# VH-VL binders against p55518: the designs that were tried, part 2

Target 1, 151 residues: p55518
Amino acid sequence: MKTLIVEDNPKKRASLVEYYSSEFPSDDLEVTSALISGLRVARDTKPEFIILDMTLPNYSPDENKGSRIELMPFAGREFVMRVNRMSIKTKVIIVSMFETFGVAPRLITLNSLDAELRDRYPNVFVEAVHYSQAQADWKTAIKNARLSLDR
Short names: E, the ipSAE of ESMFold2; O, the ipSAE of OpenDDE; V2, 0.75 times the mean of E and O plus 0.25 times the DockQ between their complexes.

## First folded at step 6 (VH-VL; framework fv_daratumumab)

Design s44
Fold by ESMFold2-Fast, scan of step 6:
Structure s44 (fold): chain C 151 residues (1-151), chain A 123 residues (1-123), chain B 107 residues (1-107)
Amino acid sequence: as target 1 above (151 residues)
Amino acid sequence: EVQLLESGGGLVQPGGSLRLSCAVSGFTFSSYYMSWVRQAPGKGLEWVSAISGKGGYTYYADSVKGRFTISRDNSKNTLYLQMNSLRAEDTAVYFCAKSPFRYGSDSLYFDYWGQGTLVTVSS
Amino acid sequence: EIVLTQSPATLSLSPGERATLSCRASQSVSSYLAWYQQKPGQAPRLLIYDASNRATGIPARFSGSGSGTDFTLTISSLEPEDFAVYYCQQRGNWPPTFGQGTKVEIK
């Protein structure tokens, strides 16, 4: 199975890679850090499973320099919509450090985004879960989503 | 010592096919992205194709999409490029090149290169 | 596709002189630029990666600088073996692209 991780935060990305590689060592894992690169890899290589952040930069951040990057708070939603339009056989799970998105007065919760995406894109979207170093909920969610693809 | 050695180049007519090989030693082959980069006589370098360590992620320059296929056999430490529907403008020295990356097909540079093999497409 | 423009096309210099080579990108490539040296009949050799990091075994006289769209390769004091063609290459935007090269030739 080809699995793609799209995650711009180096610490969270390392944690996701370490967990996934340990749990599914035979899977062909790929990692990108931005919306545009993630969409390109999805389109060109058609991974069967995608683990994705909700907030992403448009282009890969300069990790060699202390550069300021502009994050798009709903990039994960855009990603799911575009992947759905590609008509590829894939499933997407969102793993987010944030439980709220946007700016007042239009603040949106992770739970409401999860409900929206499951309703609008049931063929590709699995669920959105909160990332926390202290809890294993995100690990269980990733494992369950991945195992469901073996059916 | 890291070594990459290409073979399979030669003279072929337009519309013909050719398969290049690159034998590799000195590193864990299955862990790294590999690419083909070409150079037309007297011209600069052009990236052609790349493949992930396990082979599941492949990429092609627009100029070769649909005609070239990159593949690898990790049990033999060998990279391949199958070239079909060859055109005069495909005439070049083809280099096998290694990237230092296990992940990140969106972002390649090349730390080791082979000596190249010449492909001439001419009637 | 990012276009890399190298200048000058040719540098005619003597051993011991400083060489300064320019590479400009059509759009920002952050710090994600590499430099290669190629001698006639040989494969390219990586000199610098990510703008300023010297590759293994590369002499200290080679240095890279720059970010965004403007990059420079400097050879502080040319040795006879340094007369070659130099290429820049970006990994900041897909696909990877190369400049057209700067030839450093003996005067």
Scores: ipSAE 0.742, ipTM 0.890, lowest interface PAE 0.8, mean pLDDT 91

Design s45
Fold by ESMFold2-Fast, scan of step 6:
Structure s45 (fold): chain C 151 residues (1-151), chain A 123 residues (1-123), chain B 107 residues (1-107)
Amino acid sequence: as target 1 above (151 residues)
Amino acid sequence: EVQLLESGGGLVQPGGSLRLSCAVSGFTFSSYYMSWVRQAPGKGLEWVSAISGKGGYTYYADSVKGRFTISRDNSKNTLYLQMNSLRAEDTAVYFCAKSPFRYGSDSLYFDYWGQGTLVTVSS
Amino acid sequence: EIVLTQSPATLSLSPGERATLSCRASQSVSSYLAWYQQKPGQAPRLLIYDASNRATGIPARFSGSGSGTDFTLTISSLEPEDFAVYYCQQRSDWPPTFGQGTKVEIK
């Protein structure tokens, strides 16, 4: 199986890669750090499984620069919509460090986004899960989603 | 010691096909992105195609998309480029090049190169 | 695609002289720029990656600097084997692109 990880945070990305590589060593893993590169890989290579962050930059960050990166808070929603329009056979799970998005009083919760995406894109979207270094819930969610793709 | 050796170049007529090979040694072949980079006579370098370590992710320059296919056989430590529907503009020395990256779809540079193999497309 | 423009096209110098080669990008490539050396009939050889890091085995006389859109490769004192063509290459955006090259030739 070809699996794509789209994650801009180096520490979270390393954690996702280490877990996935250990749990599914036979899968062909690719990693990108931005919305545009993630969409390009999805379009050109059609991975069967995608692990995606909700908040991403448009272009890959220079991690040596030390400057602020401009993040798009709903990039993951945009990604799911665009992948759905590609009509490729893939499943997407969102793994987010944040449980709320936007600005008060118009905050959107991760649970609300999860419900929206499952309703609008049931053929591609699996679920959205909160990431915490202390918890293993995101590992279980990734594992269950990936295993559900095996026949 | 890292070594890359291309073969399979030659003279071919427009519309013809040719398959290039690149035999590698001195590193864990299956771990790294590999690319083909070409150079027309007297001209500069042009990236052609790239393939991930396990072979599942492939990328092509717009000029060759749909005509060229990159592949690899990790059991033989060999990279391939299948070239179909060749045009005069494809005439170049084709270099096999290694990237230092296991995950390189976002960005590539090339730490080792082969000596190149000449492909001439002419009647 | 990002266009890289190298200047000058040709540098005519003598052994022992300092060579300064420029590479300008059409948009920012941050620090994601590499330099290659190519001698006649040979493959390119990586000299510098990520703007300023010397590749393994590259002599100290080669150094790279710059960020954003303006980059420089410096050879502090030319040796006979340094007369070659030099290419810059960006890895900031897809596809990877190369400059047109600067030829360093014997005066």
Scores: ipSAE 0.642, ipTM 0.852, lowest interface PAE 1.2, mean pLDDT 89

Design s46
Fold by ESMFold2-Fast, scan of step 6:
Structure s46 (fold): chain C 151 residues (1-151), chain A 123 residues (1-123), chain B 107 residues (1-107)
Amino acid sequence: as target 1 above (151 residues)
Amino acid sequence: EVQLLESGGGLVQPGGSLRLSCAVSGFTFSSYYMSWVRQAPGKGLEWVSAISGKGGYTYYADSVKGRFTISRDNSKNTLYLQMNSLRAEDTAVYFCAKSPFRYGSDSLYFDYWGQGTLVTVSS
Amino acid sequence: EIVLTQSPATLSLSPGERATLSCRASQSVSSYLAWYQQKPGQAPRLLIYDASNRATGIPARFSGSGSGTDFTLTISSLEPEDFAVYYCQQRSGWPPTFGQGTKVEIK
């Protein structure tokens, strides 16, 4: 199985990679850190499983011109929408350090995002879970989602 | 020590095919991205293709898409490049190169290189 | 794609002199730039990665600096074996791209 991780935070990325490679050593794991590169890999290689962060940098030419890279707070949501339009056989799980996104009055919770994406994209989106270094809930969620692809 | 050794280069006519091999030793082959990088006579370096450690992710430069196929046999510690529909502009020394990264089509550096094998496409 | 432009194209110096090589990116590559040395008939050799980190076994006379779009490779005092072609390479954008090279030649 080809699995893609899209995660810009080096510490969280290392934790996801270490866990996934240990638990599923036969899977072919790919890792990217931006919205555009993640979408490129998804389109070109069609991974069967995607582990995605909600907040990602875009890495557009205009954004890279500056000294500061802006994070896109709803990048994960956009990713799921665009991957669904590709009509590829894949499942996406969102693993986020944050429980709220955006700014008032457009503030949304992780639970609200999870409900929205499950309703809008049931063939692609599995669930959104909270990441905590101290807890293993996200590990269980990833494992259950991955095993469900094996039937 | 890390060693990469290419073979399979030679003279071929336009439209022809050629298969390059790269035998590797000194590292866990199945854990790292491998690439082919070419250099036309008297010119600079151009990345051609890359493959993930398990072989599931492959990438190609736009100039070779649809004509070249990268593959690997992890049981034999060997990387391959199948080149079809060869053109005069494919004439180059082809290097196999190791990435220091286990994961990451997002970013590639090349920490070890083979000696290269010359491919000449000419009538 | 990100274009890397190296200057000068050729640098003619004598052993013992300082060499300063430039690499400019068409857009920011943060610190994700490497330098390679290539001698005639040989494969490239990694010298510097992530702008300023020396690769294993590379002599202290080689140093890299810069960030964003402007990068420099410095050889503090040229040894005879340092006369070669030097390439910069970025890993920030896809595909990975190389500069056209700077040839360091003996006078």
Scores: ipSAE 0.570, ipTM 0.821, lowest interface PAE 1.3, mean pLDDT 89

Design s47
Fold by ESMFold2-Fast, scan of step 6:
Structure s47 (fold): chain C 151 residues (1-151), chain A 123 residues (1-123), chain B 107 residues (1-107)
Amino acid sequence: as target 1 above (151 residues)
Amino acid sequence: EVQLLESGGGLVQPGGSLRLSCAVSGFTFSSYYMSWVRQAPGKGLEWVSAISGKGGYTYYADSVKGRFTISRDNSKNTLYLQMNSLRAEDTAVYFCAKSPFRYGSDSLYFDYWGQGTLVTVSS
Amino acid sequence: EIVLTQSPATLSLSPGERATLSCRASQSVSSYLAWYQQKPGQAPRLLIYDASNRATGIPARFSGSGSGTDFTLTISSLEPEDFAVYYCQQRSKWPPTFGQGTKVEIK
């Protein structure tokens, strides 16, 4: 299985990579840190499984200099929509450090985004889960989603 | 020490085919992106193709898409470039190049290079 | 694709002099720029990666600087073996692209 991780935060990305590589060592893992590069990899290489952040920069951040990056809070939603339009055989799970998005007073919850994406893109979208270093919920969600593709 | 050695270059007619090989040693081959980079006589460097460590992710320059195929045999520590439908403008020294990246979807730089093998497409 | 423009095309200097080579990108490449040295009949050799980091075994006289669109390779005091062609290369966006090269030749 070819699996793509799209995650801009270096520490969260390292945690996702470490977990996934340990749990599924035979999978062919690719990693990117931005919306545009993630979409290009999806289109060109057609990974079967994608682990995606909701909030991403448009282009890869300069991690060597610790640069400030401009984040798009709904990039993950855009990604799922565009991957769906590619008509490729893939499943996407969103793993987010945030449970709310946007600017007050019009905050959107991770739960409402999850419901929206399941409704609009049932052929590609699996679920959206919260990431926390203290909890293993995201690991369980990734494992269950990936194992479902083996059957 | 890291070593890369290309072979398979030669003279070929337009429309012909040629397969290049690159034998490597001195590092864990299956862990790193590998690329082919070419240089036409008297000209600069042009990236041609790249392949991930396990071989599942491949990338091509627009000039060679559909004609060239990059592949690797990790059991033999060997990288390949199958070149079909060759054109005069494909004439170049072809270098095998290693990147220090296990994951390279955001693009690559090249830390070690082979000596190159000359491909001449001429009638 | 990102276009890299190197200047000057040729730099004529004597041993012991400082060489300053420029590379300009058509759009920002952040710090994701490398420099290579190539001698006639030889493979390129990595000198600098990610704008300012010296590759393993590269002498201290080589240094890189810059970010965004403007980058510089400096050779503080030219040695006879430094007369070669130098290429910059970006890894900020696929495909990776190279500059056209700057030839450093003996005056």
Scores: ipSAE 0.609, ipTM 0.841, lowest interface PAE 1.2, mean pLDDT 90

Design s48
Fold by ESMFold2-Fast, scan of step 6:
Structure s48 (fold): chain C 151 residues (1-151), chain A 123 residues (1-123), chain B 107 residues (1-107)
Amino acid sequence: as target 1 above (151 residues)
Amino acid sequence: EVQLLESGGGLVQPGGSLRLSCAVSGFTFSSYYMSWVRQAPGKGLEWVSAISGKGGYTYYADSVKGRFTISRDNSKNTLYLQMNSLRAEDTAVYFCAKSPFRYGSDSLYFDYWGQGTLVTVSS
Amino acid sequence: EIVLTQSPATLSLSPGERATLSCRASQSVSSYLAWYQQKPGQAPRLLIYDASNRATGIPARFSGSGSGTDFTLTISSLEPEDFAVYYCQQRSHWPPTFGQGTKVEIK
């Protein structure tokens, strides 16, 4: 199984990679850190499983012109929509450090985004879960989603 | 020491096929992206294809997509390029090249190269 | 695709002289630019990666600088073995692309 991780935060990315590589050592893992590179890899290589952040830069931190990085709070939603349009055989799980997105008064919750994506893209989207370094809930969610692909 | 050695080049007619091989030593082959880069006589370098360490992620230049297939056999420390439907413009020295990266096909540069093997497509 | 333009096409210099080679990108590649040396009949050899980092075993006389669209490779004092063709390459945008090369030849 080919699995793609799209995650810009170095510490969270390292935790996801360490966990996934340990739990599924036979899977062929690819890692990228931005919306555009993630979409390119998905389009060109068609991974069967994607672990995705909701908030991502358009380009990798390495590709930014300056020190200022603009994060797109709904990049994960955009990613799921565009991957759905590719008509590839894949499942996406979102793992986010944030439980709210946007700027007041237009704040949207992770639970609302989860419900929206499940409704709009049921063939591609599995679920959105909160990431906390102190908890193992995200590990269980990733494991359950990945194992469901073996059924 | 890191060593890459290509073989399989030769003279073929247009429409023909060739399979190139690259035998490697001196590093953990299965951990790194590998690429093929070509150079037409008297011209510059052109990236052709790349493959991830475990082989699941493959990429091709637009000029060769659909005609060339990159693959690897990690048990034999060998990289391959299957070239089909060859054209005169595919005439070049083909280099095997290693990237220092395990992930991130979008970050390719090449720290070690083989000596190259010449492919001539002519009637 | 990012187009890399190298200038001059040919530098004719004597041993001991400074060589300055230019590479210009059609759009910003930040600092993600590598330099290679190629001698006739040989494979390219990595000299510089990420604009200014010398690769393992590369002599101190080789240095790289620049960012964005304008990059320079400098050889502070040419040795006989430095007469070769030099290529720049970007890794900022897919696919990876190379410049057309600058030949450094003996006067």
Scores: ipSAE 0.641, ipTM 0.850, lowest interface PAE 1.1, mean pLDDT 89

Design s49
Fold by ESMFold2-Fast, scan of step 6:
Structure s49 (fold): chain C 151 residues (1-151), chain A 123 residues (1-123), chain B 107 residues (1-107)
Amino acid sequence: as target 1 above (151 residues)
Amino acid sequence: EVQLLESGGGLVQPGGSLRLSCAVSGFTFSSYYMSWVRQAPGKGLEWVSAISGKGGYTYYADSVKGRFTISRDNSKNTLYLQMNSLRAEDTAVYFCAKSPFRYGSDSLYFDYWGQGTLVTVSS
Amino acid sequence: EIVLTQSPATLSLSPGERATLSCRASQSVSSYLAWYQQKPGQAPRLLIYDASNRATGIPARFSGSGSGTDFTLTISSLEPEDFAVYYCQQRSNYPPTFGQGTKVEIK
């Protein structure tokens, strides 16, 4: 199984990679940090499982300088829509450290996003789950989603 | 000591095929992205193709997409480039190059290079 | 794709002189730029990665600077072995691209 992680936050990315590599050591893991690179990898290599952040920069952040990056609050939603249009055999789970996105009038909750994406993209979208360093909910969600692909 | 050794270059007619090999030693081959980079006689460098450590993720320059196939055999520490439908503009020295990265095609720069193998496509 | 333009095309200098090589990107590559040295008949050799980090084994006379679209490679005092072609390369945006090269030759 080829699995792609799209995550711009270095600490969260490291945590996701550490967990996934330990739990599914035989999977072929790829990691990117931006919307455009994630979409390119999905299109060109067709991973079967994608773990995605909701808020992403368009292009890879400059982690060497520690400079600020401009995040797009609904990048994950755009990613799911574009991947659906690719007609590839893949499943996407969103793992977000935020439960609310954007600013009024474009404000949306993680629960509303989850409901929207399940309704619009049932063939590719699995669920959106909250990330917390202190809790294992996201680990369980990732494991359940990944195992469902083996059935 | 890191070593990369290319082989398989030669003279071929337009429309022909060649398979290049790159034997590597001195690092954990299966952990790193590997690439092919070419250089036409008297010209600059052009990235051709890249493959992830486990081989599941492959990338190609637009100029070779559909004609070239990159692959690797981690049990033999060997990288390959299968070149089909060769054109005169594919004439170049082909270098095998290692990236220091396990993930991310966006993160490719090349810390070690082989000496190159010459491919000449001519009628 | 990002185009990298190197200048000058050729630098004619003597041993002991300072060499300053420029690389300009068509759009920002942040700090994700590398420099390579290539001698006739040889493979390129990594000198600098991520704009300013010297690769292992590279002498202190080589230094890189810059960010965004404008980058410089400086050789503080040329040694005979430094006369070569130098290439910049970006890893910010797929596909990876190289500049056309700057030849540093003996006057």
Scores: ipSAE 0.705, ipTM 0.876, lowest interface PAE 0.9, mean pLDDT 90

Design s50
Fold by ESMFold2-Fast, scan of step 6:
Structure s50 (fold): chain C 151 residues (1-151), chain A 123 residues (1-123), chain B 107 residues (1-107)
Amino acid sequence: as target 1 above (151 residues)
Amino acid sequence: EVQLLESGGGLVQPGGSLRLSCAVSGFTFSSYYMSWVRQAPGKGLEWVSAISGKGGYTYYADSVKGRFTISRDNSKNTLYLQMNSLRAEDTAVYFCAKSPFRYGSDSLYFDYWGQGTLVTVSS
Amino acid sequence: EIVLTQSPATLSLSPGERATLSCRASQSVSSYLAWYQQKPGQAPRLLIYDASNRATGIPARFSGSGSGTDFTLTISSLEPEDFAVYYCQQRSNRPPTFGQGTKVEIK
């Protein structure tokens, strides 16, 4: 199984990588930190499972300097739509630190985005879950999504 | 400690095929991205192809896509480059190069290099 | 693809002199720039990675600086073994690309 992680936050990315590699050591893991690089890897290599952040930069941030390019709050939604159009055999789960997106009064919730993506892209989108360092819910969600690909 | 040794270069006619090998030692081969980087006579360096530690992710320069195939045999600690439909402009010394990264094919630099093997495409 | 332009093409100096080599990127590569040394008939050797970090075993006379589009490799006092070709390389975006090289030669 080829699995791709698209996550720009170094600490969250490290946690996702540590968990996934420990739980599924035989899977071939790839990691990127931006929308465009993630889409390029998906198109070129066709991973079967993708773990994705909702809020991503378009291009790779400079982690050594702590600098970041502009973050796109709905990058994960854009990613799912574009991957769906690639017609590749893949499943995507979104793991987000934020439960709301956009600017008031036009806030959209993670639950609302989850419902929208399940409805629009049922062949590729699995679930959107909240990431919290203190909770293990995201680990359970990733494990369940990945195991469903073995059935 | 870390050693990379290429072999398989030689003279080949345009349209021909050649397979390069790179034997490695001194590190956990299956953990790291490996690349081929070439250098035409008297010219600079050009990245050709990269492969992930477990071999599932492969990438190619536009100039070789569809003609070259990168692969690896982790049980033999050996990296390969299968070159088909060779052209005169493929003439170069081909270097095997290691990246210090387990992940991130879009973001590679090369910490160790082999000595290179010469490929000459000529009639 | 990102284009790296090195200057000067050739730098003629004597042992003991300071060498300053430039590398300019066609777009920002942040700090994701490496420097290599290549001697005739040999493979490149990594000197500097991520703009300013010296690779293992590289003498202190080699230093790198810069960010964004403008980068410099400095050799504080040239030793005879330092006369070689130097390449910069970016890892900001695939494909990784190299500059055309700067030859540091003896006067």
Scores: ipSAE 0.670, ipTM 0.867, lowest interface PAE 1.0, mean pLDDT 91

## First folded at step 7 (VH-VL; framework fv_daratumumab)

Design f1 (at its last look DockQ between E and O 0.45; V2 from the best seeds 0.00; counts 0 for: pae E 2.6 > 2)
Fold by ESMFold2, look of step 7:
Structure f1 (fold): chain C 151 residues (1-151), chain A 123 residues (1-123), chain B 107 residues (1-107)
Amino acid sequence: as target 1 above (151 residues)
Amino acid sequence: EVQLLESGGGLVQPGGSLRLSCAVSGFTFSSYYMSWVRQAPGKGLEWVSAISYKGGYTYYADSVKGRFTISRDNSKNTLYLQMNSLRAEDTAVYFCAKSPFRYGSDSLYFDYWGQGTLVTVSS
Amino acid sequence: EIVLTQSPATLSLSPGERATLSCRASQSVSSYLAWYQQKPGQAPRLLIYDASNRATGIPARFSGSGSGTDFTLTISSLEPEDFAVYYCQQRGNWPPTFGQGTKVEIK
């Protein structure tokens, strides 16, 4: 199985890679850190499973210069929409550090984004889950989504 | 000692095909991205293609997309480049190159290189 | 794709002299620039990665500096084996690209 992780946060990225590689050592894993590079890899290589962050920069950050690059809060939604238009056989799970998005009067929850994406893109989108270092719910969600592709 | 040994170069007519091999030793081949980089006679270097550590992700320069296919056999520690529909502008020394990374194909650099094999496309 | 322009095209110097080679990118590549040495009939050899990090086994006389669009390779005191062609290569934007080379030759 070809699996792509799109994640800009170094610590979360390392955690996702460590978990996935341990659970699915036979899978071929690729990692990108930005919306544009993630979309290019998805288009050109057609991974069968994608683990995606909701908030991403457009371009890969320079990790040596600190965290000054602007993050796009709905990059994951844009990613799913554009991958759906590619008509590739893939499944996308979103794993997000944030449970709310936007500015105070018009806040959107991760759960409402999950419902929206399931309704709009049922052929590619599986689910959106909250990432926490303290909880294992995201591990279970990733594992279940991946195992469903084998059945 | 890291070794990358290319073979399979030669003279071929335009429109012809050729398959390059690169035999690898001295490191865990299955842990790293591999690339082909070429150098036309008297010219600089051009990245051609890259392949992921398990072979599932392949990448190509626009100049070779649809004509070249990169592959690897990790059980034989060998990298391959199948070149089809060859053109005069494909004439070059082809180098097998290793990246020091398992992931991040959009950020390649090459810590070890083979000695190259010459491909000449001429009538 | 990112164009890398190296200058000068040829640098004629004697052993013991300091060599300064320049590489300019058409847009920022952050610190993601490598330098390679290539002697006639040989493979390229990695000297510097990520602008300033010396690769394994590379003598201390080789140093790199710069970020963004402007980068420099310095050879503090040329040895006879340093007369070669030098290439810069960026990995900051897809696809990876190389400069056209600077030839360092004996005067």
Scores: ipSAE 0.515, ipTM 0.842, lowest interface PAE 2.6, mean pLDDT 90
Fold by OpenDDE, look of step 7:
Structure f1 (fold): chain C 151 residues (1-151), chain A 123 residues (1-123), chain B 107 residues (1-107)
Amino acid sequence: as target 1 above (151 residues)
Amino acid sequence: EVQLLESGGGLVQPGGSLRLSCAVSGFTFSSYYMSWVRQAPGKGLEWVSAISYKGGYTYYADSVKGRFTISRDNSKNTLYLQMNSLRAEDTAVYFCAKSPFRYGSDSLYFDYWGQGTLVTVSS
Amino acid sequence: EIVLTQSPATLSLSPGERATLSCRASQSVSSYLAWYQQKPGQAPRLLIYDASNRATGIPARFSGSGSGTDFTLTISSLEPEDFAVYYCQQRGNWPPTFGQGTKVEIK
């Protein structure tokens, strides 16, 4: 299984990689840290499983061609949409440290985003889960999502 | 001790094919991205290709894309480079290079190198 | 691709002298810059990674500095074994690329 992790937070990225590689040692991993780089990798390599952060910078340092690096609160949603357009046989799980996104009065919850993406992109999107260093619920979610691909 | 040992180099005619091997020891092979880097005689270094831990992700320089294929056999601790449609400009010492313990293609700097194997493409 | 330009092409010095090598990138590579040493007929050896981190086993006389587009490798006091060709390499932009090298030769 080819898996792509798109995560800009070094600690979270390390935790995701450590857990996934431990749980699925036979799977192959690629890691990127931005929306555009993640999409490039997805397009070019067509991973079957993607672990994705909701909030990402648009570019990583390695793809900054003079463009301003901007943190995108809904990068994950954009990613899922674009991947869906690519018609790649893949499944995406979003793992986010945040429960709410945007600014008042237009705050959006992770749960609402989850529902939206499930409705709009059922062929690609699996679920959105909250990430916490103190809790392991995200591990279970990732594991279940990955195992569902073996069916 | 980390060891990388390239083999398979030699003289080949333009349009010919050659397969390089790199035998590794002293580290967990499957835990590292591997690359080929070449050096033309009297010239600098050029990254050629890279491969992920299990070989699912492969990357190539534009100069070799479509002609070269990188692969690995983790059970044999061996990295390969299949070179087809060889050209004179492919003449170089080909080094096997190990990436540090980082995850992803963004870790493409090289903490260990082999001694290299010479590939000469000439009529 | 990012072009790395090293200067000078050749640096002639005596043992004990300070060596300063420059590597300039055509675009910013952040701190994702490595330095290698290569002696004739030998494999390259990693000296510095991420601009300023000394690799394992590398003597303290080797140091790296810089960020963005301008980087420097410094050898505080040249030892006889330090006369070689030095290459910089960036991983801050795809694909990874090398400089053309600086030859440090004995005066």
Scores: ipSAE 0.485, ipTM 0.855, lowest interface PAE 1.6, mean pLDDT 93
ESMFold2 (binder alone), look of step 7: mean pLDDT 93; pTM 0.951

